# Designs tried in a protein design chat: VH-VL binders against o27280. Part 388

Target 1, 266 residues: o27280
Amino acid sequence: MDSMNVPEVLEIKRIVEESESVKTFIFSWDFRREVRPGQFVMVWDFRDEKPMSVSLIDPVRSEIGISIRRVGEFTDRVHGLSEGDLLGIRGPYGRGFELMGRDILLVGGGIGMAPLAALADEATARGMRVDALVAARTADELLFLDRLEAAGVNISTCTDDGSCGFKGFAHERLLTLEENHDMAAVCGPEPMMFQVMRILDERDVPAQLSLERYMKCAVGICGQCCLDDTGFRVCAEGPVFWSQELSRVREFGRYRRDPAGRRVPW
Key: E = the ipSAE of ESMFold2; O = the ipSAE of OpenDDE; V2 = 0.75 times the mean of E and O plus 0.25 times the DockQ between their complexes.

## First folded at step 17 (VH-VL)

Design B174 (framework fv_bamlanivimab; at its last look DockQ between E and O 0.78; V2 from the best seeds 0.00; counts 0 for: pae E 2.7 > 2)
Fold by ESMFold2, look of step 18:
Structure B174 (fold): chain C 266 residues (1-266), chain A 119 residues (1-119), chain B 107 residues (1-107)
Amino acid sequence: as target 1 above (266 residues)
Amino acid sequence: QVQLVQSGAEVKKPGSSVKVSCKASGGTFSSYGISWVRQAPGQGLEWMGRIIPSTGRANYAQKFQGRVTITADKSTSTAYMELSSLRSEDTAVYYCARDDQYEGHFDPWGQGTAVTVSS
Amino acid sequence: DIQMTQSPSSLSASVGDRVTITCRASQSISSYLSWYQQKPGKAPKLLIYAASSLQSGVPSRFSGSGSGTDFTLTITSLQPEDFATYYCQQSDDTPRTFGQGTKVEIK
């Protein structure tokens, strides 16, 4: 197997506590293995291995950051680790976001803001105008606001409970935003992404969306990350897809799959 | 624009405690850390500890462990630093500052709270 | 704890002078180094972070350089408002630690 398929054991250098449920783990990284916003890594805790998005890419310091939401047994164990503890990392994998034009819209829900935070850093470094719509259930679950502001991003927020910004869903807030973007990047709960994609398509705004699916190999051979209707492998042809690619996928926004491949409702 | 406004000056006796408040305005309070730094008259800056309001987790410099308690109240966007068992050498200006969790720099700073410990 | 040593402890300079202040860490801190300006009776003000990144609103006559253990703050063409005390601070590890300060005085 090549270096991409073997985890490298790395020391956790820093832990940033983004919210009660989200932490960013920062590692030294040799950028001979290039990393692009939207790509993912497989994180190994010596018992299990899960895909996680890269949220910080810093070639100057030779560091990457991986943001992880506490949602189950694996992530609970990882959240219990301290600086100096070890994790296995393999990757990066997948197709990242492509930037175009001068004006970009980011739409992120929950942990979906992680890869978009990395993209925002790159877009602002290129001199693009960046607008971000950051969505969560409550104000305390809005992620990366401080980083986005420091990077010069124009932030709009929405929360289900109205505790910060617009009260309601991301796609509802999007209808009230200016329509003059050259492209959009979207990541978050799949139902949210589907609704946002519809609006962007009607506005003729090119959009890239990042999907999550169950993964084992991460290099495209096991078939566990395949999408209905197209045979696209999320780990190889994605996780970032153009909206036109996703328009051919009936599964998108309608249901998900469990580890056994069975259809389950969102 | 984030602003930090601290409580007023205090005069305390040795052996007592002081609790300094730091009220934040602007931004989401739980989205950044709050550090406490003190400065004795004519001396340099000394980091005491910090809190991450989103989790309530605090870290302290070893010198102050056992005497300092840093807390945050998200409902009022206010952080607190309490220093107990005061001594005359605790006479200082106490600053709060927004703590960037990634870079670890401090910006902005509160205006400072003078604490004088005397008999 | 990481010890930060500034040099010199004080200096005298005239408006228009070039001023250089150094800061040495007791171990490598990569580029996790910040510089602050403090005037009497006022809170410190961030000038430089990440060793060389200029904080928003800070004049370009301020610059920082260095990595690892040795760092420099440079002020070109000193202005009347630049007479103050300057501190370096590391953020590579806890506790955060500051240099002893460098007082820049008017000649």
Scores: ipSAE 0.526, ipTM 0.787, lowest interface PAE 2.7, mean pLDDT 88
Fold by OpenDDE, look of step 18:
Structure B174 (fold): chain C 266 residues (1-266), chain A 119 residues (1-119), chain B 107 residues (1-107)
Amino acid sequence: as target 1 above (266 residues)
Amino acid sequence: QVQLVQSGAEVKKPGSSVKVSCKASGGTFSSYGISWVRQAPGQGLEWMGRIIPSTGRANYAQKFQGRVTITADKSTSTAYMELSSLRSEDTAVYYCARDDQYEGHFDPWGQGTAVTVSS
Amino acid sequence: DIQMTQSPSSLSASVGDRVTITCRASQSISSYLSWYQQKPGKAPKLLIYAASSLQSGVPSRFSGSGSGTDFTLTITSLQPEDFATYYCQQSDDTPRTFGQGTKVEIK
């Protein structure tokens, strides 16, 4: 168990170019260490460390995938790596998604589709019907469409600019869909998740949402990812939360805290 | 259903260059890559390289490094393979194929482009 | 580079026969192995991917098995349309490499 907190230096086995800004890094994984969709790992490039969601879980090939969006200095360096290069991985951490029912709805935005893609694989493997609403600003930013399709997922796309699928936001598209599901899993921009959650609550669809916060230790010690009022630690009690839990979190959909602990509005 | 349609047969002189096109019809490149594979007469299949159209990044087999250039135009959903300094040994049917980045299998394939290099 | 060796290079069989083609990788490629069928003058057609997954639309008489270095393509009952050349292909490493092919001919 103690070894869980020590980064394991792993070779990048494969790199999948998901989009202009997103790459999936695939690693060999010992599945004696369980990993669930919705959990995250800490990625260490020997200079800095960042939390990243697991986007691929393949027990047959003993592989996992981590999808990383290029957004800053750390991710710039990581995106510069090649197959065969090394990264430190520790984890997994956090609470992942729980599957229930027969029909599941996935609502994802941008890189938020990463954990949902892994969840989709598991759900379809279990024989569940999976509908996915995949949202992005533009068509070029839609992620994992081919992979989801290959898995048997029913896909609906949504883009802000209408370049693919429904023109508008995910919650707007969701309003046009009348079918209810046994459960929903949501991950993406927090404003999107907030609106989606409201709709799902009104429809009495149980929903789980994956939150993103500044995370430093990943083990619930430093408190950097604590949510106001509740004291929930995103790295420990989350990042996946039930809608009922998030209803208690005042800051949800409204603001987050930056590395300095200051409120930053969404 | 995505289909790949390649340009027509080419006859080239040694030392010249050939550029073969591969257009995705009935769809787009999406997130897949496009690989190029050639087959000399009576021979097996040989992977030449791959491009990810969405990013424009290409990888090549070492054998062809410096002599092959693979490009893609997203706006027209067309990939290109240019082979320079042609030799008689380059006489072959050249195929483009959709390349699954996760699995690495090829499907579908273009119909092939015959390239003949002769003096 | 990973070398793929198919066996046999050619075989003669009759309609209804069980046909087995093997492919050996020079190193472990996990299950990153695909099988293709090619008929004269035509592009290769994907039959099996991920070592044992049957491509959509491919008859169930085709099956793939194996992992690591040794793989097998099996045709349970050869049909007239199955006379062709078959190739294995590894996708574990770059460059992608193919077996030399197995020509299945009419006996």
Scores: ipSAE 0.832, ipTM 0.907, lowest interface PAE 0.6, mean pLDDT 95
Fold by ESMFold2-Fast, scan of step 17:
Structure B174 (fold): chain C 266 residues (1-266), chain A 119 residues (1-119), chain B 107 residues (1-107)
Amino acid sequence: as target 1 above (266 residues)
Amino acid sequence: QVQLVQSGAEVKKPGSSVKVSCKASGGTFSSYGISWVRQAPGQGLEWMGRIIPSTGRANYAQKFQGRVTITADKSTSTAYMELSSLRSEDTAVYYCARDDQYEGHFDPWGQGTAVTVSS
Amino acid sequence: DIQMTQSPSSLSASVGDRVTITCRASQSISSYLSWYQQKPGKAPKLLIYAASSLQSGVPSRFSGSGSGTDFTLTITSLQPEDFATYYCQQSDDTPRTFGQGTKVEIK
C-alpha cells in the first residue's frame, strides 16, 4: 500500500508510562497504511517535527504506539500532553525488520527496545521462539519487560551497575547466552550495537541493526543522515541495516555527525 | 509471582480518615500500576483510582476526587490509599490490585482491608 | 463514564451445565474487557483479559468472546468450584468500570 505523506492530526487515546523518562503514546490508526516493526513516523507537536520509532502495532484494535524518551524541548513538550490531546503523525517511513527462521534473538539498549517490542509481538504471533536481551544503565531504565513477558518472550537482563540481572554490558551478557538463533535484531546505543554485531558475526547469526541517527527529513530526500563510507540514508535506506552492510561503514560504533556534518566521538 | 499484602482491618468514626497500605513482594513493583477497588457489603466492585509507582502519576474516579489520595513509596514497594471525611457509606472492603498499563486488567489482588465507619 | 451491564444478574445451574454470561458496554470499548470470578470472603480472581485471552492457570472450560459493545463469558461443563459471582470490567477509558455482577448458584 502507498505511503500517505500527509500529516494526520490524531488524538492521544492512551498513555503508557514505561519509566520516568519514557512514555508510549497510543493512537487509532487506519491500517490501509501498513506499518511494520522497525519503521518510524514523524511526530509533529504543531511547532517541531521529530522521527519516532513505532513500538506497538495492533491491527486487530486498529492502534499504533509511539514510544518517546524525554531528551530535549520537543520531547519535554510532548511528555506534558494528556490523553485527549492532539499530535500530528506522518508516515510510516523507512525499512522494517525482516523475520526469518524459527528462533530469533532481540538485543536492545534503552529506548532501542521500542522498535524491538513491536518486532517481538509480530514474531510471537507467527509462532516464533523469541529470546530478548534487554540492557540499560540501571534497573529503572529497563524498558518493556512487562510487555515482553506478556507476549511469551524469554527475557535476559543486564545493567551496567548490576541493579538488575547480569552486571555488565549487553555484549558481555550475550557471551554467556546460547548460540542457537536463526537471526538477530539489535537496537540501542551504537557502541553497544557494534560489540553485539561482532559476536553475532563470529557465531554466524545474520543480524539486522536499527540506527537511531539525527535526521532532517522523513521522505527520503535527506543528505544529513548519510553514513560515511556507504552513502546510506538512514531515513530512506534505513533505519534497519543488515550486519554485512554495516561492517563496511567506518563510522559505525566509532563516531557520529552533528548537524554541520562534523565528526563527534561516542 | 508478585504478591500484594494489605494492612489490617480498621474501625473509624465519621469525619475521620483512613490510610490503607499495600506492600508488593516477589517481583517488580514499580513497573506496573496499582489500582484501588472497594466493595461495600453485598455490593459490587467500584474503582477508586490508580497510581503508576515509577512516575508517581495518579488518576482518580470523579466520585472520590478531593477525598482520596493514592501514593507510593518505591523504597519499601508499598502503595497507600488515604480516604478522608469518612461517612457510613464508606464501609467496605478495600482492595489493591496490580494494574497492567497496556490491557488494564487487575492481577494479582491484595487480600482486602475491611474498613468500618460507625459512630 | 462507561456503564457496564451484565445479564443475567443471577442464574441457577447444575454441575456439567454450559453457562453463558453477557456483558454490554454503553459505548464501544474495542476488546478492552476482562472477566473476574469472586467467591464469598475472597478477592476477585482474573479469568479473561483482552476479551478472549485466558489468564495463566485458569481452566480451559472458561472462554471469552466479543468486541465493541457486546461480550460473553462461557463456562463449559460447570464444576463445583465455579459457583461464584462473575464481573466484567472495561479498561478502554478512565474511570475503569465494572458490571453489577452475575451470581452463579447451584440448582
Scores: ipSAE 0.746, ipTM 0.865, lowest interface PAE 1.1, mean pLDDT 87
ESMFold2 (binder alone), look of step 18: mean pLDDT 92; pTM 0.946

Design B175 (framework fv_bamlanivimab)
Fold by ESMFold2-Fast, scan of step 17:
Structure B175 (fold): chain C 266 residues (1-266), chain A 119 residues (1-119), chain B 107 residues (1-107)
Amino acid sequence: as target 1 above (266 residues)
Amino acid sequence: QVQLVQSGAEVKKPGSSVKVSCKASGGTFSKYGISWVRQAPGQGLEWMGRIIPSTGRANYAQKFQGRVTITADKSTSTAYMELSSLRSEDTAVYYCARDDQYEGHFDPWGQGTAVTVSS
Amino acid sequence: DIQMTQSPSSLSASVGDRVTITCRASQSISSYLSWYQQKPGKAPKLLIYAASSLQSGVPSRFSGSGSGTDFTLTITSLQPEDFATYYCQQSDDTPRTFGQGTKVEIK
């Protein structure tokens, strides 16, 4: 709609420092523009705009949160902002997660926990049982554990270096967890998601995976959002995809694309 | 679970500075804020400022801006509050408290540090 | 700055009484309000956060309600250990601000 495509200039109400590299920016939001977990917004600093997943959705308080990792010039500038400063926000865009069943599994790696934290809030509010496997390279990069605990989520952690929880990768920890779930939602580095998807597929657990990879144009305007073989556009047809859809994509978990759209190995 | 332990009582002369420490043990230090709240004898609670140890970002109440400095040392899980140009009305118990970044409530609290400013 | 005003400033009550303390914000703070209990010579203790969420380990006789500008702390069936000073605190904006306190005294 017209209102979704025009950036609204919003004041940063609060900033939450999630880690040395991740901040959550909280804004007042008019929920006549409905937002669902798994959707993203375009964040505009009056010079550049980038897509960011929504990590907090609170209609009761009329607030949304957007979690941003410091990875380049744009995100460095945004991280330098203070409460009271202004950002342009337009959206939301994309297909969000669908909740099914009674018992769900969330598997998140690094910043991929951001959209899953919003999903956990919705699932627990609906009375669902939520298990979360939170993975990172180190303990300091584990995100949203306190929010998940406050929501009543059953949390398992793993770190590559063993600094918190299981020592190893998310898929290795998942292999030691054999309880059935009605669905799973997965977000994180693509190689991690690929390994997790394979295990869930063998267990006949339907999984939804969020692909927050290279997106240079909003709303399906350019081919940089396109998945190999299928023609799916992350900003138009994603970012959330069912595992059955991704099992036919040769690129998923094997290759990424550079800013010019060229295939590059992970 | 998480405990905050503050440095001991201080007696200071007007015009001097005081630096109070707050050491966290158990649980996560860097993911929460540390707020400083003071209470003058027989009076209520007054928020002075906070720091987010993970970034070193500090915010201060305007009344204390220019006189208060809040810092944190992540390697020792210790936050500090330094108040300069002390006056008799700065006589108070000074508390540190863990500041929940989402909800903004304070839990746990340190035991308090009595600072007396006398000539 | 957001100003927080409590009512009453003090009250006298007996064990078993229902006690109600009110807190008003000078502007809307949504549900970003906490309640604390302080006993003489001790640090404050968190009772309620997010206007109505009971802190773990706090007895169920304590409850909070309200949103926007008007908030209430209720103690059903007051116990001997509940004689203390109570403070509300807003966290919607910086600076964080407290009410002036309500002293609950033995009648």
Scores: ipSAE 0.741, ipTM 0.863, lowest interface PAE 1.2, mean pLDDT 88

Design B176 (framework fv_bamlanivimab)
Fold by ESMFold2-Fast, scan of step 17:
Structure B176 (fold): chain C 266 residues (1-266), chain A 119 residues (1-119), chain B 107 residues (1-107)
Amino acid sequence: as target 1 above (266 residues)
Amino acid sequence: QVQLVQSGAEVKKPGSSVKVSCKASGGTFSSYGISWVRQAPGQGLEWMGRIIPSSGRARYAQKFQGRVTITADKSTSTAYMELSSLRSEDTAVYYCARDDQYEGHFDPWGQGTAVTVSS
Amino acid sequence: DIQMTQSPSSLSASVGDRVTITCRASQSISSYLSWYQQKPGKAPKLLIYAASSLQSGVPSRFSGSGSGTDFTLTITSLQPEDFATYYCQQSDDTPRTFGQGTKVEIK
């Protein structure tokens, strides 16, 4: 859509504190520019610009939400903002999730639940049955549980330390869940997504995975948005990929790239 | 499911302060807000303010700004509302309630704490 | 501050009646409106949020409608336990504000 590449200065309408490290920023949005779950926007604090997944899409209220984890200088500054403050937003960018079938599984780790929360809203609004496996290191890092419950989602939790739900990792919990889903959507740390993808592939469940680590350029103007041997650019081809596409990427789940483009193990 | 339990009734002199507690059990304390709402005898509901326990960030209604302080102790899952410079008009039942940050509705509510200000 | 006005302030009804309570906001609040029921000596209980979403465990005879500035709570086939005071509340802005209440009493 026109104006997609020019930041709009928007007022922060509401801030939701999801945890000690995660906040959701809600803005009024003109839905003549469609936004779909799994797409991202560029957030500009008038000093730096970073890609952020859209976590709330509400065309009835004309609102979008962007969930941001506190991990560095940019996100620290954004977390210091209050309702009424301004941010630049441009987009949306990237390929979003596709919904198919009637019964879907969401598997999210940490902040990876953000784009999946938006997907859950759309799926439940379409009358689909949604099961969500929400994973985190500890109970207080589990995100969006109240929002998912309010939407009618069937929730399973797992924590590394056993403080809530199953004690263990997402893929270990997934092995104890039923195999009867028409599709799955997965977002979280890349090693987790790799293990989950393997299980879903063995169960012949088509899966979509959101790979956000390379979203450093909005329109593919830099080479950082590339995957290994496939040549995919995350900002142009992703961030959402089908498991069939990712199963052939040697880098997925094993390596990441440093700023110089060198392979670094997870 | 979260439950909220408040401290017991208080009788206070004008000019003193009262501090009411609200202990949450079940659920994660940091995933929601806590609002304080009062109700004078025979009157309606009046919102005083809220706190988000994860950040300690509090917001107050202008009428109470400077007299009310809302705090939270995550380690004990307890929120507090302290109202200073009490006057007879502050006689009311004070409620804490879980505040949904997305929708802004209140559920569950504490049982209420009666505060009577008399000479 | 956003002001909330309920109508009527009180009404008398019989078991089996259809009861309608209205709530008007001084400015648009989209669908950020909730309804509560309060019985004497008790804390309020959430009935409806987001203008029309029924809270889990609340009987289906309760329904909410409206958007913008005008909202309605309807009780279809009033039951003995429904005699109470009802409040609307907006959450579009801070401070959160309540209507003055509507007392539903037995005829």
Scores: ipSAE 0.705, ipTM 0.830, lowest interface PAE 1.1, mean pLDDT 88

